# VHH binders against BTB/POZ domain-containing protein 2 (btb2): the designs that were tried, part 22

Target 1, 284 residues: BTB/POZ domain-containing protein 2 (btb2), of Schizosaccharomyces pombe (o74778)
Amino acid sequence: MSMNSSTEISQEPSIMKPVSSISSFVFNAGFLQGTFSDTTLIIKGETYHLHALFLGRSPVLLQKLIENNPKGDVHYTIEVETEDPYVTKESCLFVLSTLYCDSPRIPAEVNVCSVLAVSDLLGLDTLAFEASSLIEKSIRPETMESVIRFLDPNFEGLERLKMGMYPRFTSGLFNKAIQVMYNTLVSNWNTEYARLLCNLPFEVIKDLLESDKLTVGASSMARYKLANEIVKMRASFRKQNHIEGKGDESVVLAFDEGSRGIQLVHIAPGAESRRKIWKATSVR
Below, E stands for the ipSAE of ESMFold2; O stands for the ipSAE of ESMFold2 at other seeds; V2 stands for 0.75 times the mean of E and O plus 0.25 times the DockQ between their complexes.

## First folded at step 10 (VHH; framework vhh_3k1k_2)

Design q05 (from z05 with A103L S104P; at its last look DockQ between E and O 0.56; V2 from the best seeds 0.00; counts 0 for: pae O 4.1 > 2)
Fold by ESMFold2, look of step 10:
Structure q05 (fold): chain B 284 residues (1-284), chain A 122 residues (1-122)
Amino acid sequence: as target 1 above (284 residues)
Amino acid sequence: QVQLVESGGALVQPGGSLRLSCAASGFTFSDYGMYWYRQAPGKEREWVAGITYSGSNIAYEDSVKGRFTISRDDARNTVYLQMNSLKPEDTAVYYCARDQGDLPESDYFDYWGQGTQVTVSS
């Protein structure tokens, strides 16, 4: 009895099917010009004058529109709270604009990490995973530090690195970064790469340098020399930056070929530094 | 030319399992991430799962997480969707898709397969 009960009316009225040609009009008149906007959206203090019909394509924004149904008027005011530094005005504009398009694409000039952050915030799973796919494809020696910082901006350690800050979409990126490091650490060594290694958790450095997936010359001695140089750089970095209480690190040769020919040893703060001596793990 | 061919859809009872396949040709498969989408009658297509070009990163829509598994076999240019503990709500046409590709690809196209029907009913 009414439009909400179309079955009782005998049949659903016919309407025109959406076609792609209207998309340019919707984007220009709607998103860019704000014609007939009915919603004030606030994200991190920035205000956007947009349309509930299109914002409802975000599950997060749809829920907020439903919860904040105004009495007596159709105008909506909704807010999405976040302290995420990757949520920026520019990336919010881009991601919100995708709600006005059928098949959005992430162009080369946008900050893809920020697109992922905003997409995750707004529950746009496809766009978030597309951004994650582009980030993974972009992992190179020159971008490695930026990707690692994106995964663990507060230096929380290995468990954060493994999952990232948006674990539904970033939980595999660290493993990919490690794979790239195996192939590029030696061949693309530079100052930025060295700085990255100084900031990584010991557990990561140990696994990286002990792994047979890392090719370092033809002998265990070449690997030992590289590992020792990195350990010395990490110690100098901590001293130069007044980072104390981290203990000592050292490299020893291993008896067992299953130990990849070397072993990195960490001596916790307050422990005897003499643990840096060569240790036997097995014989023969 | 890019071609995606889905297969493996069937009629199954609730709680059953199916394995969908998507054979890809016409592009360097290992350079692209792959998605599964589904579309129930009268509904829009919804994203189900994605796997990146290397296979290192995988994500799922919340309602299928823990029940569905996406995987890829680059030697066979094929992406799979293993679907376990199927529910009537999983009834849909399932489509595979290729991601937008490498930046700065300027002539990127959306490529979809023809779909395969999955029906879960008693």
Scores: ipSAE 0.416, ipTM 0.778, lowest interface PAE 3.5, mean pLDDT 82
Fold by ESMFold2 at other seeds, look of step 10:
Structure q05 (fold): chain B 284 residues (1-284), chain A 122 residues (1-122)
Amino acid sequence: as target 1 above (284 residues)
Amino acid sequence: QVQLVESGGALVQPGGSLRLSCAASGFTFSDYGMYWYRQAPGKEREWVAGITYSGSNIAYEDSVKGRFTISRDDARNTVYLQMNSLKPEDTAVYYCARDQGDLPESDYFDYWGQGTQVTVSS
């Protein structure tokens, strides 16, 4: 009898732990060892020897089982194709194992972002939303960059950030991340957030730094100084990494009511960018 | 001890509306996401909707999308399900549930309420 590829993993904290001897037999003999398997499932080149009855709990896999064996043949072969880098063997193993359990729980040891990706791929909405809820709860300075990268791994910009890569489950995460940044930016801008702030779209940086929700010191000069330091850090990052064609950014004092006090401006590439040095030295 | 108490279930005509409530106690409500599930006779309990602890993210099962609205009131420790354009297929016992949060690995979904019956018929 051939082993299921999922049984090659020892000390698997991510695998569902059965709570009864009947459940234990199904999980161990069925999922882990592939006993009586009737289906060869292929995801991103990895092969799993599993059971159509349990795989049918995934709407996506059920449709593929019907499409690829309409006559009810003895053995199914189905494939799920994806280029999603968050779909990994480890997360596929975990998510597939949940099809053999009634009430799966996402353990602390798994990559929750990858669980969300695989759950979405397989149409497992409850598990995907559980993963999203855990990601949202984990948003803090130390995790912020990884969460933002998960939402927009290809740096497509604000519209992607607002939706994420799995909009049904991630569309609220960016707004939550911004709310956390309002409360943590001043303490983390040059440390935990340094790389993140360099990679965020200008529109996001402008809204963040101009917002009354961000409290910076007692005066508009404190906000101006912070904003200018961040703009300079972003400019240095672009030069260090040879990122051209994005123009320049600057900060001006507005002296308006409230905590706005400043305005960030984007300067298109050209003569204005060269004269920026003249303006900056005049302000300083 | 965690307690979830559903209410608001009734007999309604097709196309009608109903609002379900779930009163929560025994935990810090604002730290947890909340879910609605339903179970029709002879069927498995099915996910209906979810709302995260902050309310920033909400998701629905496809068959109820656009008809049902989940919401939460942290001051009252209550999650709601506004159900519009009800169909006979929505007939079920409706349950609220808390998300997994920081629960120990062995304590999956131990905290179900008694449910509230919704019946949609002429």
Scores: ipSAE 0.361, ipTM 0.751, lowest interface PAE 4.1, mean pLDDT 83
ESMFold2 (binder alone), look of step 10: mean pLDDT 80; pTM 0.808

Design q06 (from z05 with Y108W; at its last look DockQ between E and O 0.85; V2 from the best seeds 0.00; counts 0 for: pae E 2.8 > 2)
Fold by ESMFold2, look of step 10:
Structure q06 (fold): chain B 284 residues (1-284), chain A 122 residues (1-122)
Amino acid sequence: as target 1 above (284 residues)
Amino acid sequence: QVQLVESGGALVQPGGSLRLSCAASGFTFSDYGMYWYRQAPGKEREWVAGITYSGSNIAYEDSVKGRFTISRDDARNTVYLQMNSLKPEDTAVYYCARDQGDASESDWFDYWGQGTQVTVSS
């Protein structure tokens, strides 16, 4: 030993480790483990054992908690009813977990459309708009059909497409989708867009194919030919899938402002027969 | 490095107007959506408005709808919040934020500036 007689002792490993942060502890012990859960939450028949303190960050759930337990002395049992097919167990679990976090991120493996649906259901406006932003960034030929289906899952038509099922957060998505289609239709009409074009309302197909924003070759004959192929594809689709009562569609050569030499016409179900105009002439 | 600098906050009378600006740098501004948040004393930070990267989709918190307008100028890398018909309840520090980008990016919308103080009082 030297003058100070101090012996240095080798470092010993700890037999317990502290949690890395309070937020990590809250998420793991609270959300994942359910330690001291005080609330049974029921969404679409699924049950979640959670904590009123964190659920109260949802305006929707807070209102239900206040109505259920004004004294604060009992276990909460609250229910959120919905028939929305986009509300899934997986997306409910993800969205509920964000109530236990400060700065949630929507990861790539989660269905963003379902996240929007659940976040709207629970009044989580920031998360709902973040989901809408991700959907908008994802719009391309490969995703177009799923986005359009999300906007109008029950095939209600153009007015639903313009708004979507969650208008506060989806009202701009259809217009963006159409702008993408103007730039991608010619290369994708018989491939990535084939099923989509068969299911879109006639009014959308008409506006799309007649628009100046769509460029199809150097002549009106190229546009006429493409429009006829799409109309034939739609008719074959209806026949193959036994979709009846939709009437007939045709393409005529016409010259008016904004039509670029074609006009799509619809012959309503039960209407008297009309001869299609296939010659290169103007009609009125 | 992502930087967001808010400005335009002031003391105003009820019924007055302000325009907030958020100058952005360190990223391709036109690829990202932008948000405004506010935090009143003793309250949680709350989302006020959002605008998507293309500007095609815009949303507002219900209490500001019809009074506030979010907009973006991609040439100036700036997002704005025009605030009309201001009420004492609008008193808060206002922050802009960037969205998370696409799902594969590591950047988060939790990039914050210092904020700008808006006070609406008599």
Scores: ipSAE 0.521, ipTM 0.831, lowest interface PAE 2.8, mean pLDDT 84
Fold by ESMFold2 at other seeds, look of step 10:
Structure q06 (fold): chain B 284 residues (1-284), chain A 122 residues (1-122)
Amino acid sequence: as target 1 above (284 residues)
Amino acid sequence: QVQLVESGGALVQPGGSLRLSCAASGFTFSDYGMYWYRQAPGKEREWVAGITYSGSNIAYEDSVKGRFTISRDDARNTVYLQMNSLKPEDTAVYYCARDQGDASESDWFDYWGQGTQVTVSS
């Protein structure tokens, strides 16, 4: 028979689902509104009214809280000094907010490079390495120049590129960038990579173009032509931007098997009369 | 279902060595970075080491640098932690974790196994 009786129960017991949580209260009342704040934190002239209990999750801020209040006063004033241009108000707000969360995520809307910089500043190793992992995943022709600039913002050269500005977390990014370039250079050298190739150190250009990891057409002449185009582009860039004192660059046909039929040669300023390598003047 | 299974923990004398393994399943292992954490009783879990999805970037907590080595084997979906010159301070339950992936993925801490106990004592 039918179970349409009003006294019959045909469903399983209901289970109450959470409508709100303690974590939501902590984040909204604590971080966003500063309710019961006990700490004035100053970073690059910006002031934040926060809570020592949560700030203590940063090893750097914990040490400053301990040093600033050795006698156990009830209010803290601490300062973190930096000249790092990647440390911005927006990135500080985001990173500080993660101290009020259980499982922070880095969303697409934030500047991941700036998150890495602030995370490194505050000793938040997990968040810093997560930011580095996201940067690595984002390396493409369209992002390559910005990643390389992040590694070496002051144009210091190859040794800075290898380490980046936050060596604990960025030391592998340059090698990954070069690996991506091996597969994308031929299609992008005169477009997405044009300005990047003009600004890279000669030794990087030499290693990139001479490497057997780079595939350029079916013939050795294709590699020679590409390398000449890039060297000419670099020379034109230096001329147009009045960059002097860098010496000359050229491409020669290789005399052995180790350079895939070409060799890039740099002639330092003042050493031009000591050349021993004959340069091909035509690709015919 | 994502699973992370740690193994290789043991009782060892100071100065000894151990190799921990973490077998991963339920996701595309090569798309994710992997982490090792450890937790002593009454303390928060602390990050020990990380390796990015490609293996091109590796980082360590300062107290283990030079003694511990993280590595990955994508063919076996496994991350390893080689621990040398072990100290009593390294005593903890060791856990592996994966990174967050991207903005459309789950949390980088969502999936914890039971861990593997490492004890360093005289």
Scores: ipSAE 0.528, ipTM 0.827, lowest interface PAE 2.7, mean pLDDT 84
ESMFold2 (binder alone), look of step 10: mean pLDDT 79; pTM 0.786

## First folded at step 11 (VHH)

Design r01 (from x01 with S31D Y104S; framework vhh_7n9e_1; at its last look DockQ between E and O 0.79; V2 from the best seeds 0.00; counts 0 for: pae E 2.2 > 2)
Fold by ESMFold2 at other seeds, look of step 12:
Structure r01 (fold): chain B 284 residues (1-284), chain A 122 residues (1-122)
Amino acid sequence: as target 1 above (284 residues)
Amino acid sequence: DVQLVESGGGLVQAGGSLRLSCAASGFTFSDYGMYWGRQAPGKGREWVSGITYSGSNIAYASSVKGRFTISRDNAKNTLYLQMNNLKPEDTALYYCARDQGDASESDYFDYWGQGTQVTVSS
């Protein structure tokens, strides 16, 4: 039995029980009502009236409390600065509320990516891991683009994708996403994955399409045709969006490379002006 | 009944190694992420390391990164922690835990093992 939801409060605690738990009192009187709050916490301009004792469960906030109150003053004012767009009012409220609970649960209605961002910001490793585990379980064709954007929101490239924005907890998510794509690419390349494939770095597209972990029909010709469709889709995307200086891409048959049967080729920016002269292709 | 049973603790000299195991039962082990925590005397619980349900995503606390290695064997329903270059500050009760599962699950349980003691002498 729960007297209160840790993420949403839709009903008052019941008084029909013969004794109330201290955890229910702490959450309702402390977090929700702010009774006897001693700390003003500011995150991204939002103000929270909370309790130093519970905030101290965050190593990040504990350090700020110690630094900002060396003589034990009666009121604390601490600030956590960030420009992270995943740090939102809603996610801060949820994550801060977990400091008032023993074993919080991330419910379906909160943005789990934002929970990870705030948890990482506040050094709450258990909650950040819980969030990363939920994100990994959510990886499917319908969510793939949003997960990839979460890993690399500024289009920095492969090294950012491999780490994510919160490397302690996101550095394995890209590998999982690629594993899911091996099993779902053929059915989704021109639908759920269309924009994703246009925005992925070339080296990711090359490794994905050349991998023997990807099964495309019974022959190298089926893989060649799919790879060409994707390369053409990427080229059309760059043209439609007036993206220049990224070079050109092509697919060649490479029967001497065993089970792959194809090779994706990228001609570097600047070399495009020499395309009229020649283009190197795979030998053998 | 969900049950987590840790083993492999003991007394070891600083610089030594131990391998902890966590035998899981009462749930589909491969559906859940798992993690190790520890509690030293006079301290609160400290998260040590976690591994997601597939094993694809692994995380470590900064204090143990590079010295500890988490792993899982889904066929044996077992979680492991290889602890190398042990230090006296690693002395704690070590316990394994299960993550919450899917966000859509209605049930709420806090599943921890009873723990295994690791004592590192100087």
Scores: ipSAE 0.629, ipTM 0.873, lowest interface PAE 1.9, mean pLDDT 84
Fold by ESMFold2, fold request of step 12:
Structure r01 (fold): chain B 284 residues (1-284), chain A 122 residues (1-122)
Amino acid sequence: as target 1 above (284 residues)
Amino acid sequence: DVQLVESGGGLVQAGGSLRLSCAASGFTFSDYGMYWGRQAPGKGREWVSGITYSGSNIAYASSVKGRFTISRDNAKNTLYLQMNNLKPEDTALYYCARDQGDASESDYFDYWGQGTQVTVSS
């Protein structure tokens, strides 16, 4: 029984050593140092000396370890082939390190799109979902082009944009990006969004500019002017970059019921029509 | 303090349905993605389905896609899992979890519910 802790201190307590945890030892000695590695893992020509016990936490790597039973030695050699440009050495190191951790966290310093790519490649669904959640939360004018590029890196068009390259985890990101654009298009169309708007499919541009969800000034004329500026910007972009065979785009005023007031029109390349003649005369 | 409370589990026949709920408190629910996981006896934890903070992006494990539907009600701070056409292999302890938030926040996966048992008989 003591009134304060000073009495107990005067009795000279014994000294204890710091207690290390097995998780800290596993990460440092195992992952960082490669001590007693039993597996050579090859991803995109990069070699990793790791441990089958921990790699088996990936369903994809587990299957490869099972298929590659030792035949004359005790060492595993497994390979994961991919041409995915988002699979990088840095992202592979990070994602593989999470197999040696209890509760991994995606830090701000890492490329989250590449984490999603590697997580999907290795069947790490929780980490892939965490990455997709971070990407969605990061969608804003400054990041929009990089997010859209991640969804459709090869410019395949609307169907790819809707799904992304990892459909289980990216299928909703395009819809969210469109929702953000409704609120940010007017102030960013000729700055942060300029290059993006030039590369988006016509169908997306049409839906954006005709939508009641987009507010442009107080009148149909303000929306008509903005739509024309965007169509002109897209046409100039195609000419500057020698992109041919895409046909023409135009904007007309529409006097229907509703809040739209405009209609965007696309004319396929090589079509002979009165519309083509009118357009050419107007720009002369 | 963050708290997640699952409910709605029980015993059902194969082919039956259940609706799980996860009541969340102690954080701004609408700022975080949420997901369901499950753990069958003697097995590790398996990710089942996730829904992002806005509800715009939803993902399912291949084993449950087409049968399970995740949803959230941000006004009620509640996450749901509608489970249809249940199979004996769906027998597990089901738990909800919060995602890590933005990259500037501390831990993620620290916040798990106690879980609710789902048992599917043949």
Scores: ipSAE 0.637, ipTM 0.877, lowest interface PAE 1.8, mean pLDDT 84
ESMFold2, look of step 11: ipSAE 0.572; ipTM 0.858
ESMFold2 (binder alone), look of step 11: mean pLDDT 80; pTM 0.805
ESMFold2 at other seeds, look of step 11: ipSAE 0.606; ipTM 0.869
ESMFold2, fold request of step 12: ipSAE 0.584, 0.590; ipTM 0.862, 0.865
ESMFold2 (binder alone), fold request of step 12: mean pLDDT 80, 81, 81; pTM 0.807, 0.810, 0.808
ESMFold2 at other seeds, fold request of step 12: ipSAE 0.570, 0.589, 0.536; ipTM 0.860, 0.863, 0.848
ESMFold2, look of step 12: ipSAE 0.531; ipTM 0.839
ESMFold2 (binder alone), look of step 12: mean pLDDT 80; pTM 0.800
ESMFold2, look of step 14: ipSAE 0.565; ipTM 0.852
ESMFold2 (binder alone), look of step 14: mean pLDDT 80; pTM 0.801
ESMFold2 at other seeds, look of step 14: ipSAE 0.626; ipTM 0.876

Design r02 (from r01 with A61E S62D; framework vhh_7n9e_1; at its last look DockQ between E and O 0.01; V2 from the best seeds 0.00; counts 0 for: pae O 7.3 > 2, placed apart)
Fold by ESMFold2, look of step 11:
Structure r02 (fold): chain B 284 residues (1-284), chain A 122 residues (1-122)
Amino acid sequence: as target 1 above (284 residues)
Amino acid sequence: DVQLVESGGGLVQAGGSLRLSCAASGFTFSDYGMYWGRQAPGKGREWVSGITYSGSNIAYEDSVKGRFTISRDNAKNTLYLQMNNLKPEDTALYYCARDQGDASESDYFDYWGQGTQVTVSS
């Protein structure tokens, strides 16, 4: 019998067959126990005692190992610096453990957004794609706010939302989130989506509510009423949180589509006080 | 059983193009993200490109971005990779793979095809 799957043994003396659970041994003795670790890895102030052989499966860590030339001691000390709040101890432990596994799976208990952040940091493209795919599958009213915050944690606005914080893997998630909102907004605008809608950029709210992909009741009046309720909710939010200088928002009939459409209008701060009271419609 | 069958590989001159196909069966294709990987002789596996179940999110390895285009046809249960401006370093066995599914699936095996060889001559 061969010592590996692709070779045949010669007629030489008997040799030991491979251990049937070598992956379990490597994970438990190596990763969990740290047996004969040769590397001190530091990420965001947390220290991990690991093995260069396995860490080298990360292109990012491999480069750092190569740059850390031993000076007569074969111990490596490498550091990965980041200010990313999604890089956490728990997710670092999980992602680092995948370097000791052949076919890792992201379980339900792990914060998938943090897995994406760490896998992107370490150049683990398969794992990052798996994480982004799971995030996309998880988009629903109950998760929408957390997904949107993950895409734009600092409230930078529409351009950040479209790309997310890890553009290679997050650039499509916002569009998917909007597609889900088209089908779930009416049932969730004042509950699951209330805080989210107050914090979304005006441009997003305008595009969402003006879109013919959004179905609201049987008439344009139902859409107009919903849009006004959302605009009022946003205004109340700004007042309650002492947010000034963002100007006013209102909803009018869209005359360039006949009288069946709506238009959300934003009046820049200090533009004209009289516009704060305009609510009339016209046909011309 | 899940099956993935790649085709469309071959020999091409540098600067040329190939289109790879991956025929999927044994699962609901439209419920899963799909990706392409490759393995060059003497090297480990490399992730190349992925497309999520809805097609809303597409990702590429940096060295192929702008040259390769991933797409899917859910009506035909087929994944594609259009490869343009091929370089000798793109020479590899190309395989398609299915993502892990949702997090509630407790039992799965990595699903990938046998691969199709792409050889780019100088």
Scores: ipSAE 0.606, ipTM 0.876, lowest interface PAE 2.1, mean pLDDT 85
Fold by ESMFold2 at other seeds, look of step 11:
Structure r02 (fold): chain B 284 residues (1-284), chain A 122 residues (1-122)
Amino acid sequence: as target 1 above (284 residues)
Amino acid sequence: DVQLVESGGGLVQAGGSLRLSCAASGFTFSDYGMYWGRQAPGKGREWVSGITYSGSNIAYEDSVKGRFTISRDNAKNTLYLQMNNLKPEDTALYYCARDQGDASESDYFDYWGQGTQVTVSS
């Protein structure tokens, strides 16, 4: 080693500097190898041999560690129970690994929806917000159905779609999806959006197709024809999949002073009479 | 009972003209909007043109605008469709219909006639 010949007295206190090899040791020996592990963590039947010091960075896991060591035992055993299908082994591994890192980044290879779900489960709000941001940025015709299904996996309808399953992190995603659809519906309705449009609630389809934000050609009939094709596609889907008792849907031309639009109507079961094609303000 | 009886159809050569009439009975004609629709062989019903009860608002399907003229005579309870410069694509059964109005939000049923055939030869 070279000897320092300086004779000056420094006013700065001696402080250890961060060493990058500590980060590598912590991740590889600690997380990957389980060296010196003191905790058995169980999530959905999968076990993880980890370290209470790092797990304590999760508010949820910290509380469980405190509750499960009243007598100062050397080894912790804690369990997080969930039936959430988005909580997977792969997503748990990734999210748990972030507890061993200073500045984790969500790589393109992971399922971001599952990262959000696990992050919410473990109280990791910053990571959950980052996952939500990535989902929002990924909204395009090719991903639209998967995003909508993530928001409403049980087909509960419009109110669930607006909030999603993790409201603190997903409440804005449906509005973003609808805005993307306004600009992409005409080009994608019978391709990338076909199955999605068949499964969306009627009230969503009605609001989407009646909205002035949707641009459909220059023809006064273009919107009417598009809406009829979508309604026809939805009816065929219901028949093919034996979805009964829902009644029919129809599109009506709406004619008023200086305005030409459409109205989508839901025809209740048992009202199979002649379908209206056009309406206008009438009588007095 | 509401009755709508169309007449004036027939066979015509491309570029020709026809005038359709719809005689209405069983209701106060001047209180209702009216429209013409058509149905080509093997196709669904297509809206062609509509007119409000007073005649103040008139609308046409894009493919017939400038060629077809809808009108009504409330004194004679009759709806008309003047069809000029006819094309083979105009071949269809033409029917008139009464806008039922808003009796309730679920009652969007229209009354229509049996129709009159228009056939345009090339």
Scores: ipSAE 0.012, ipTM 0.509, lowest interface PAE 7.3, mean pLDDT 83
ESMFold2 (binder alone), look of step 11: mean pLDDT 80; pTM 0.804

